# Ledger of designs, part 1: VHH binders against Gamma-interferon-responsive lysosomal thiol protein (GILT)

Every score and structure here is a prediction.

Target 1, 207 residues: Gamma-interferon-responsive lysosomal thiol protein (GILT), of Arabidopsis thaliana (Mouse-ear cress) (q9sv73)
Amino acid sequence: GKSGKVKLNLYYESLCPGCQEFIVDDLGKIFDYDLYTITDLKLFPFGNAELSDNLTVTCQHGEEECKLNALEACALRTWPDQKSQYSFIRCVESDTKGWESCVKNSGREKAINDCYNGDLSRKLILGYATKTKNLKPPHEYVPWVTLNGKPLDDSVQSTDDLVAQICNAYKGKTTLPKVCNSSASMSKSPERKWKLQVSYANKATNY
Unless a header shows other numbers, all headers, positions and changes below count from the first letter of the chain; Kabat numbers aren't used for antibody chains.
ipSAE, averaged over its two directions, is called F for ESMFold2-Fast, E for ESMFold2 and O for OpenDDE. V2 adds 0.75 times the mean of E and O to 0.25 times the DockQ between the complexes of E and O.
Where letters were taken out, [cut] stands.
Atom coordinates printed by the task and the answers are left out, and those that the model quotes come from them; centres of patches stay.

## First folded at step 1 (VHH)

Design b8
Fold by OpenDDE, look of step 3:
Structure b8 (fold): chain B 207 residues (1-207), chain A 122 residues (1-122)
Amino acid sequence: as target 1 above (207 residues)
Amino acid sequence: EVQLVESGGGLVQAGGSLRLSCAASGFTFSSYAVGWYRQAPGKQRVVVASISSGGSTKYSNSVKGRFTISRDNAKNTVYLQMNSLKPEDTAVYYCAADSLEEWLYGSEYDYWGQGTQVTVSS
């Protein structure tokens, strides 16, 4: 079961350079280091988009972002497990212009397309909108990461820092991944610091 | 203010039936997926059944064929018809609502009720 797992949530939007980098280069470590055994990863594709009173969504990077967010929302619905979800999202965010290949090669093409081409994708986006807007405190930019419901500390500036935070946050009874026991050794290697290529939320956004 | 208020719980003999109700207020009920969770003593809270805003239903394996979830958007109410009850069904049952159109495995609902006790005696 998911008992005791660390809750890791990513609030992001497509076509956000910082989001793409984080998804492709950083989140993958959750699986590479077997952290998925102690982490419940959830992805929220909406980001800094705005939802009007008439339920119209306006995305920060334009209509193409909205489409990709919707596609990814459908993918997240299609797969129940976080690994499959991430794999697809990583595929899309690695090459946003090549998203069709991701769908074709997913093994769930029909399910994703049915969702995307129907009304369900829009309904899902509205759900993610609500999830994003309900954040406490409100997100200031994307990618926005929460650990057990709290935004990451400013001290978290690399993948290694994130790994350490996940390891430290885990209070479950299962065995810790090896990386958690070797965290001190990882700190000796040159770390890639996260670039501040974030997309800032609009001040007028109602949270 | 958002409220979910459960009712219909109680003591019942094995093989008996109960119908739980959850009255919602303070949000657009028809736009939310709603569901029932239960928590037995010393156990974790687990999903029992869910219904999307569009009426699609999901059930845990342990209750399939015995429980039926339904909703009445005009009354802002979700129901759980529980038939052929077993002692193993004894738990506090919670109503929940989620802004996602459909329940996703592992997702947390946005709103929770206070719960209603269901006790099934042997």
Scores: ipSAE 0.066, ipTM 0.554, lowest interface PAE 3.2, mean pLDDT 89
Fold by ESMFold2, look of step 2:
Structure b8 (fold): chain B 207 residues (1-207), chain A 122 residues (1-122)
Amino acid sequence: as target 1 above (207 residues)
Amino acid sequence: EVQLVESGGGLVQAGGSLRLSCAASGFTFSSYAVGWYRQAPGKQRVVVASISSGGSTKYSNSVKGRFTISRDNAKNTVYLQMNSLKPEDTAVYYCAADSLEEWLYGSEYDYWGQGTQVTVSS
């Protein structure tokens, strides 16, 4: 079961540029390199959104972010497997203005639309809000990545660090994917080539 | 404050029965999936049974046909009826609840109880 796989959780919001880049590039490696055989990937769309006393959600990048977060929450409910979930969410995050074509071409248009246009999408977003607010330690920015429950701040700064961290954390019996025996699975962190454009939680106002 | 409180554990002879209860407070119980897990000494915690908010049930193979999970939303309580108990059922039994998962089969849950001991003598 799940106890042998590396638990990889991504807490994100749909219009954060760093979240988009992490989803498209870094998470793509999970599936391109067959790392999904040793990884339990979970996605948590909510990010730095705020929840008012009357349970109104306000998203950091505006109403469109709230809508896309809800759409992606519906995808996570609609597909049971992480590969199908990721395929849909990558489609949206690759071009958020094109999200409608992702729904139409998904093969699950009716299920997605029923969730999104009904009460289910709101229930899901409130659940993801609970999951995000329960983080220990609290997240400071998105994308917020945990590996077996521990934040991986350094790994979000490099396209290759994620593969190495997953390979090194795996302690199960399943044969490691081939990529884990390449230079990408070295224990040393590679030199940083670029940094994700993260979105910070709870910015203070200075006078 | 959110609480899940298990009760009904104890010592019982093999072949006997026990009924565990999990009383919930501090959240909208009827909208949550609830499950029972157990942890034997020196072993990992494993799922035993789960019940969705709509009342659908799922069981591990080791207890299927012997255990029954049920819920009473009016009392905010989930039950585990344990029949034909075996020494292998000896463990601390925990209840858990989650607002997001339809079934408690994953690894991330909103709330856990503190557990109740079940000991089955041969």
Scores: ipSAE 0.151, ipTM 0.538, lowest interface PAE 3.7, mean pLDDT 83

Design c5
Fold by OpenDDE, look of step 3:
Structure c5 (fold): chain B 207 residues (1-207), chain A 120 residues (1-120)
Amino acid sequence: as target 1 above (207 residues)
Amino acid sequence: QVQLQESGGGLVQPGGSLRLSCAASGFTFSSYWMSWVRQAPGKGLEVVSDISEGGSSTTYADSVKGRFTISRDNAKNTLYLQMNSLKPEDTAVYYCAKYEDYGSWEFDYRGPGTQVTVSS
C-alpha cells in the first residue's frame, strides 16, 4: 500500500500559467528522481473555481478551464496509478489547445470521453471542489502544494527545495531514492527558482 | 459500517460469460455511484465500470467496452457486472467499490473481491 509515503497534494487549475509551469517543469522530478517510491502524489483539478449553492461551477479562467479540469478529473479517475495520471495531466497542461491528442494517445480514449461527456465528470469535479474548499488553512493561490497536509513554507522556492522537503519528510522503511542521499545535488543552488506567476484565489484573471 | 461482498467469480474458457454480484449494506446504496474494479496478477488496480445512483449513467474501461455491462438493483442493494466474451486478459480479482461520501474522494470502499480466471 501507500503506507509511510509522503503525502504530496497539488491543488491546481488548468490554464493557470504557474500551474502549468509547475506541472510540466517541476512535478516531473518526482518520477525522474524515483521519488514516487516514497511519495503519494495526488492531483486536485479545481483551484480557484467557485461552487455555488446550486452546484454550479465557475472557473477563474472561464469555461475552457472548467472543461479541461473536468477532462483531467476523468483521467485521474481512469488511471489509479500516479505516474499515468501525471503523464496525462502533463500532456494536457503542456498544450491545452492540443488536449484531444492527449486523449487519443492515452490508450483510454473511450473511458475518458465517456466520463467527460457524461455525469461522472461533474460528480468528480464536485468532489475536488469540496476537497479544495476544505483545505486548512485555505489556499491563497494556485498552484497550492501540501506536504503531509501542510502547505509548503516560503523556504521552498525550487524543485530542489521540494525534493529536499520530501526526502526529509519520509519516515517509511523502504530505501530512500539516490537523490535523497546525494549531498552534491542537495547542496547546490537551484538552477531555477519558481516563478511567482500564481493565480490568486478570489481574484479576477485576464487570461 | 459499509460492507460490500462480491460473488459470481470462477473459472471460464475464453469466450465464456460470468455474472458478478455485489451485496451492499451499511449505507444508503441508492445514493451512491458504484464501481467495479479489478486487479490482474502483477498489475495495479483498474477501474472496470462505473454506474450512477439510479443507473442512468455508466462508464466502461476501453478494454471491456461492448463486452461488460454494469447494472444495479437499488431495491435489493445489489450491484451487477455481466461479463461476456471473456478473454484471458480479463483474469483478475474483481472488486465492488463504493464512492466515498460527497466531498470525500481519497478512497473508495471495496469488498474482499472475487476471482475471475479465463483460461483454455
Scores: ipSAE 0.624, ipTM 0.842, lowest interface PAE 0.8, mean pLDDT 91
Fold by ESMFold2, look of step 2:
Structure c5 (fold): chain B 207 residues (1-207), chain A 120 residues (1-120)
Amino acid sequence: as target 1 above (207 residues)
Amino acid sequence: QVQLQESGGGLVQPGGSLRLSCAASGFTFSSYWMSWVRQAPGKGLEVVSDISEGGSSTTYADSVKGRFTISRDNAKNTLYLQMNSLKPEDTAVYYCAKYEDYGSWEFDYRGPGTQVTVSS
């Protein structure tokens, strides 16, 4: 049926340190807090890459970033459910040099390799390029997060702030997760404020 | 808005055949990869097959290779899945998907799916 789930979109690139930290440390709390019951998470690997008129992609952190973006795009295609998508992408982003182990241990090695080594991965990346380039307003840096299509407010400086935003944005009928009802107890502990090392969108291909 | 309508499901015996159709509207069908995705009782979604914009590239889940054939008719905005040598394990609801809507099935789903049941 129709739900009022909050649309949480992450536009990112695989070798941006801030993107890696957000994916590994912060985004996983959406699942730990059972926020997936009110959240529709979508990941858009492209980031600050450039697309030439002849459709050549140049990535901000070099060819290896293009490679890992394509690998993660293949994972998004391979698993339609957000928890499985996140599990694989977190594996890669927690140790990008160990990405081959993530593929081998995924249970979908052949599907991922066929996508990655074939025409499909390029088609996927061009699709993510289109989605990223169509952002309104245009993104200024990555990780770039939108909530129901709107960039996060500057006031969102921690995972706990993000959780509160999701809880407040939810307009559906299902019971809110426990963390939404305990927002006061979340603010009792010293909160980790984001010091994400973002990568800025520039005219040039490298940050 | 994107609209997808699946049809052609039903009850068949093991070894039988069935052809699924998906009528598409509200987008430029020929510009997108299309997929068949299924959900068996009590299981998560499984991508069954994908097809490129022009139909020149296809991919199949290992469980259906050699038995299922995806195709499309861009003049009719229609996606097809020919299912041969059906097994009880193929019992599922089958959904047609535009690639962009893959990860948001709960929100962006536009068709009801079509039930395929394979039993004696």
Scores: ipSAE 0.011, ipTM 0.340, lowest interface PAE 9.3, mean pLDDT 82

## First folded at step 4 (VHH)

Design s20 (from c5a with Y99D D101S Y102L)
Fold by OpenDDE, look of step 6:
Structure s20 (fold): chain B 207 residues (1-207), chain A 120 residues (1-120)
Amino acid sequence: as target 1 above (207 residues)
Amino acid sequence: QVQLQESGGGLVQPGGSLRLSCAASGFTFSSYWMSWVRQAPGKGLEVVSDISEGGSSTYYADSVKGRFTISRDNAKNTLYLQMNSLKPEDTAVYYCAKDESLGSWEFDYRGPGTQVTVSS
């Protein structure tokens, strides 16, 4: 991770309604509020998929999920910065059926396609599988969010709560974003509490 | 015990060429994917190229495709990056990297790096 920044990890899977909502509607605030300056955001596209002994991956939402996870894995590999990574993934998760346009308009179509159509995508997915599997404690559902390696507390029930936690967790030397200093924004009740349709790790989901 | 050591960097004019090498030790080199990554001033770490265990699969960032060639010699435990038609934008510290977790975008091990400067 980047030195001094808060480590924010999202473990998710494509075609998960709760994951899509979180990515599209909530996670973007990291950039809107300039929290990316103090946050190291990392995305892990694997979620509740199963990895067999012969290294076959089975996804809760079927083969299409696996494909999209692999695509997003390739994107994450392709872009070095978290904003570009998020932008692409947000594009895909905003309209999963229109993912091809995201790739085409990305400016890095060749690299993404080469990765996706080759052996690299599989390698990357296996890597994310390992990272997800090694979580302590294990994830119970997706989207699963960790802050500095710890799952979010039950008290975190909104984007505003998450922002507050990020601000409080930051111990770096750079200037805090305005949102962290605004007592008004921190003291107000959240506009929207999370009511995400999560996908549970120990349950099969709909295809 | 894993060790990676890059070499071959230097100052070169635009359009010039360099060949980077990475000496690997402390692990079964032939069993792992290897990567070249770079970090330019003020920018994040960028993956430049990947190569499979046996070298049968190679991948490149769009910015270097057609100009750079990754290769490996498993008998010598060495990774290579042939860089042709270098551009000022290629100026960066170049690192040899190993993915121990079967290929996450995160690198578990990398060398100290070698500086590549492309300038007229």
Scores: ipSAE 0.687, ipTM 0.862, lowest interface PAE 0.8, mean pLDDT 91
Fold by ESMFold2, look of step 5:
Structure s20 (fold): chain B 207 residues (1-207), chain A 120 residues (1-120)
Amino acid sequence: as target 1 above (207 residues)
Amino acid sequence: QVQLQESGGGLVQPGGSLRLSCAASGFTFSSYWMSWVRQAPGKGLEVVSDISEGGSSTYYADSVKGRFTISRDNAKNTLYLQMNSLKPEDTAVYYCAKDESLGSWEFDYRGPGTQVTVSS
């Protein structure tokens, strides 16, 4: 890209436990370690939702997931900067039952509510549906993460090593953040204590 | 090739009004949301207003709500922005945009813009 930043895309859905953990813990490192200076982070809330021919959206974890996906899409539209976008989305994904407090405390409650309660949130979600469905290769589960357009490996190691992968992928001119020059951070990462609980892009069967 | 051409900008005193137009070609205008986006001197882009395909839904930045009105004429492939009660803070280059990049603040399909200057 023109900026030289590493392009990090996350395709997700709001009630997938693996997505919640990735957003709160792994993406938090982008901002905790100043990695945002070399990273172009983009979030795509739709995940394994289905879009009918009549443009009805059915979310894998029910109507509440559709609601939270739409609220998060509105946040992406409401704030121009990725720090503010992430701050709101991390708040919701840290405690999805507490989402109303996230909206109230955001400083942009009216803008988010106007987007969500109107047709704009639906427009945004349909756009994210298109971007998710056009993935090459097609996603098999969420969280689905691409780095410079290439899907990250399925292993727990690649998920735990997000910092290292961003640092190693960076080819721009900006001085690397301090964390990229730490031998401990770049040499090896401990294996994740638990695997991300991914949600598979399987079609539901009717009973 | 998408083409968008804004017009109607100019110098206006505070409290005055302007009407911006945008002529669109090279795509099915009536199938897309359209937006007005502005860039004040030394500032980033700000989405001023959005309008749905048929014009039934409109959205406004808080800074312009109640003063600006977006509209469209799909028969003429034209987008409009009526700007009333103009303030010096409204001084900017105004762009019309074909809104395919919702959820990001990259407006890849926009015109060359029209300058609006609000000054005594």
Scores: ipSAE 0.275, ipTM 0.621, lowest interface PAE 4.0, mean pLDDT 83

Design s28 (from c5c with K98T Y99G G103A E106D)
Fold by ESMFold2, look of step 6:
Structure s28 (fold): chain B 207 residues (1-207), chain A 120 residues (1-120)
Amino acid sequence: as target 1 above (207 residues)
Amino acid sequence: QVQLQESGGGLVQPGGSLRLSCAASGFTFSDYWMSWVRQAPGKGLEVVSDISEGGSSTYYADSVKGRFTISRDNAKNTLYLQMNSLKPEDTAVYYCATGEDYASWDFDYRGPGTQVTVSS
């Protein structure tokens, strides 16, 4: 049951290029390979934002990032299931300038707008701030990915490494997805993709 | 072992009041936002109210705002929901819930629930 699923947590911010690539490409594999059946995926929009003593949030990529983080937090609240949450957030992260179209085409425009324009979005973001601030060890950059509470190493930011790590970490009773038993999915060190364009906790990355 | 146990449900007339309690054990209660969620007959889960770790921030669904009050006592590891001016639409199983993700409808921990029935 749920106690056996691999806990995959992504701590991110909406305008970090590495976060966008991870969400669109790497997280897509959770659903393309049916890894969602053994994975408990959770998304934490806050990233490298700062929280002042007066609880004012300042986002690393400006106020537009704060707005999109809040929008995505509202989406996580609006849909109870992982597939619907991911579908919406992938829409936004694949074209952040087109986010309004994602809302309009979602079928839940009123719910998302009520959350986003009301006091709920702020409460959600403060909660994600608490979760991000309480990371042990503290995150050094985003996207920050943990598997069963443990940060992934620098070499794992490729799609093939993520799939293998989820498969190897699974301790539950559900039959493993086919990809977990395939040797035909060769992953060679020279053919690994370049590292994601991360945003460091103490410095912004240019677009 | 994480345990959440709701109590205080029952049958009440429209306009009446109930106070729900949730006893928590097996985790550090004061480290978690807590939620009340409900499931009406034939419907999915609805988040009714949330409260922050220290109790300083709260949220209420529009359908209950002004009628329901969430509170917590971290010394007693107990969550409360005061429900006033109850309506037939409030009829549901009420669950005490928490998790790592405040926005998630897939709450990591949820009690067995307590039935609230509002009818004449």
Scores: ipSAE 0.073, ipTM 0.406, lowest interface PAE 5.5, mean pLDDT 82
Fold by OpenDDE, look of step 6:
Parts: C-alpha cells; sequence; structure tokens
Structure s28 (fold): chain B 207 residues (1-207), chain A 120 residues (1-120)
C-alpha cells in the first residue's frame, strides 16, 4: 500500500535537543502540507544508543532516554497510521517530563503500557537497534534523516529544502500536494535554516 | 513472486475455536519474522501476534493473550494461528504478513486475508 511513496526515515533519540526541535517544529510539515500522501514516514527511536553483546541497551542520555525510546517504539507499534504515531511522539518530545499525560490522553493507554511493561518493547528496541546499526553509510549524529535510503545532502538545510526534495523525489501516480506545485517559489532562501543541536554518535554519554 | 495465502477462517460461535494457516512461497520463509494482523469492520489494522524466525520467541496482543497461539513450520513454509475461546470482538479479516521486527504495521508482504466471524 505504500508503494511509490517517497521513503523518509528519521533516526533519532529522546532527550536529544536537536531531535526534539526537528520533531516538534519541522516534521509536522509532512502533515500540514499533505505530504503524507506521497511520503512514507518511518521513525526509528534508538539513535546513538549502544547495544552490548548481551543485548543490553545503553542510551546516550541515560536510562530515561531508553525508557522514552521504548515508549515511543510501543506507540509506533500501537498505531498503524503515520499521523497518530507522529501526534503521540510529538506530544512526548514536546515535554519529555510530561510523557505520562501523553499516554493517558492517547486513547490507547492500556495497549501502550502492556507493550512497554512486557517483552515487546524490548523486541521493538532491538529491531530499531538493528536498523540503525545497518545504515549505509552509518549515521554520524541524530537526528539523522534519509530520503529513499540516502542521507540528506548538504544542500538540504531547511524544512523547505526537505519539502522540495520530497516533491522532486516522488514518482508516483497520485496527485501532488499543493505545496509541490509551489515548489518553484520555494527556491527562495528559506526563512529558517536548520541549526539543530545534534547529538553525535561516538561521543560520551550526556547526562 | 512472494505469496502468502491465509486459510481456515469462517463462522464460529462465541467460545469456539478456529485454526488459521498461512502458506508462504517465493521467499526464504525461515529467515523472517511472521505476523498475524487483523482488521475489524470500521477499525484499523491490529497486530495480533508475532513469531521469530525459528519460533523461539512469540508475542501477543493483550486482547488475545491466553487464547491465541502462534506457531510455524519452517519445513512446510506455513504459519499457524490457533484461536480458542473466540469472542465477537475477534471478528475481523485476518492476514499473515512478513514484518519488520521493530514496526509490525509495516509489512513487506501480506496475504489477501481470511474472514473470521464470531457470532451467536
Amino acid sequence: as target 1 above (207 residues)
Amino acid sequence: QVQLQESGGGLVQPGGSLRLSCAASGFTFSDYWMSWVRQAPGKGLEVVSDISEGGSSTYYADSVKGRFTISRDNAKNTLYLQMNSLKPEDTAVYYCATGEDYASWDFDYRGPGTQVTVSS
């Protein structure tokens, strides 16, 4: 059912300032501009965490990150649609200390809690670990964004640039969103370029 | 060339049992996690159960725990779902799918589905 859509993947971790900003302020444009109709958005909550040989996960920002990553993994499992997934994750990343309210107000509290408290959350995290680890090329920092399997070019420096790239990459048969028809006007200098506080993959834990 | 085909669905009374089968072909079945998903009328897709490549790990939705059992026979390229103590809320089209180990709603392949109806 997702055939023909542009593949947009976000590799991120909770408690990462740059990740939070991107998710809360930028990623929402996929839905605001109706780009979700031509974009297959996938979120990977693992980031720079490390997986030991005994399958223990150590997160860059500590145990709370691991918890939130697992929670968001459960959310991604719980909802099959991109909008619901994003809404929940945006809620959590907007106020990580208030994540409980996100769960409570989700309408799927039991499902999320059962996933988190059971073995399923671990399974999901290990899956995301594998997907993150197998990136080609390896991610250097988070948030790490790929379009059709390739990391974003250096030319992509804003949400507008990203939108343009998505529009240009689409080769499907469905009608393009309105924003894509106006992409020529987006060739103008973006109002805001990304200045994300990224978390680097090979640095010490940030507690 | 990849094919998944579900069978075993039907009409059953509450408290009854069904056993679903999924015949797989066109890929190395034993290399993939397999999932059962379902879609009830007016509702979205729901993951019912997952099973690892070798069958050593299984996972169930809370709504089916203790009632459903997932299994596989890699020699026969077949996935199974034993459904006991069926309830009206189990009424749905059931699909077998090859899925990602992280996001079960994103399936590489999915069968056409088999209808399960639980009604008195």
Scores: ipSAE 0.026, ipTM 0.487, lowest interface PAE 3.3, mean pLDDT 89

## First folded at step 7 (VHH)

Design q4 (from s20 with L102Y)
Fold by ESMFold2, look of step 8:
Structure q4 (fold): chain B 207 residues (1-207), chain A 120 residues (1-120)
Amino acid sequence: as target 1 above (207 residues)
Amino acid sequence: QVQLQESGGGLVQPGGSLRLSCAASGFTFSSYWMSWVRQAPGKGLEVVSDISEGGSSTYYADSVKGRFTISRDNAKNTLYLQMNSLKPEDTAVYYCAKDESYGSWEFDYRGPGTQVTVSS
């Protein structure tokens, strides 16, 4: 059944600095503001990785990125709920060298390790590869965010702008979170312009 | 269109066994991972087990590992779940699912399910 929730998709890779910042800081505001009640959040770990003819995955930030992408894909499989998925992925993206403690403290260590160390993680990553490669229009960089299937409008330059877009797009029956009615509060806080260090799909240059 | 039909459920006493089957059609069965997914009363979905295209890799939820065995017969387009040492907590509707190739929890390509009830 259709909930009317706003579909928010993040296409990313685990060692891109802009992806890390977006996940930890900006996406975290969605949960701090209880926007998850009107948002269907989906995370797609693959990013700018390449898939060879023999289905070997090469990640933009090296083999460690491939490993962490796979770990996060396993987490998305392990928990059905968005909040638990996000909590784990935020843990890893906050300190990627410390990812093992995130696994140990998750309460699902065996399930994650079985997936991560076996064929299931590869199967999941190939699926995320397909979803990422099927983007229309193709993504130009990561983090790549779509709202109801469309890349964010160029006017969205901050978390506050994203929150407003989510609030305005919601057409369901659930009462809107408080932040959707707090435009004055949003305008009074320091506006953070997105200066994310994005990673480009063709690796020509970083801006 | 993808068609999946589960069978083999029923009422069984604790400690008993059941063998679930799933007949598949409308897609190239041997090209996809397949899953058994269950929904216990009042609970969300749980992926019980996964099996790779050729059957060389299998995965199990912690709650069923050692008791359940997934298998497939690609010549017959059939997926199986052997369920041994059944417990009341295994009571659920069991669904055969064509895996969507990523961490989706919607399972849009699944059968109508078969009821497994474990009680004395």
Scores: ipSAE 0.351, ipTM 0.693, lowest interface PAE 3.4, mean pLDDT 85
Fold by OpenDDE, look of step 7:
Structure q4 (fold): chain B 207 residues (1-207), chain A 120 residues (1-120)
Amino acid sequence: as target 1 above (207 residues)
Amino acid sequence: QVQLQESGGGLVQPGGSLRLSCAASGFTFSSYWMSWVRQAPGKGLEVVSDISEGGSSTYYADSVKGRFTISRDNAKNTLYLQMNSLKPEDTAVYYCAKDESYGSWEFDYRGPGTQVTVSS
């Protein structure tokens, strides 16, 4: 069902300011512009966390990050569709202190809580750990974005650039979203470049 | 080569029961979480139930909780789904799945599926 769509993967961690901004402000455009119709968006909540030999996870921003990553992992497992997944994760990352309200208002509170409070959340996190660690090339910071398996190059410096890259990468047979055909949108120079506060993989944080 | 093969599906009346089985081969069965997923006509894939490697942890979709029971026999490389109090809305193709995708809902491996039809 997802064959032919552009593969867009986001490797991120909770409590990462750059990740929050990207999720809340940039990824939203994937849905606002109907790009989700030609994009297979996958989210990977693990980021720069460390996995020890005894399978202990240490998160860059502390235990609270680990909890939120696990919560979001459960959300990704709960909803089959990327729009619902994104909506929940956007809710959490918009206000990490208010994540409980996101769960309560989700309509899937019981499912999420059962996953989160049980062993399934841990299993999911370990899975995301493996996926993140197996990246080629390795991620250098978060948010880390790949398009069709390749990290974004330095030419992508704005949301508009990302949109253009997605449109250009699409090789499917379905109708392109309007934004892909808009000369004004696609040829317009970015008014605002990304100024994301990224979290580097080799740096500890004091959060 | 990883192989999964479901069995036990069929036609049943509302309120009836079925027991699905899944024969697994080509991998160390006891080392992986296993899942039952289903796809109803015109709908997407839905995770029905998950079970840990040793079977100590189980999870269920809200729609089947209290009615379905997932279990496994690692010595026989077999996954089970006991379905009780079946409802028409349980009608779907049921798949045994080995999932390493963790949210993509594509699953790395699943069998050809077995049809479950609940109808009066």
Scores: ipSAE 0.699, ipTM 0.870, lowest interface PAE 0.8, mean pLDDT 91

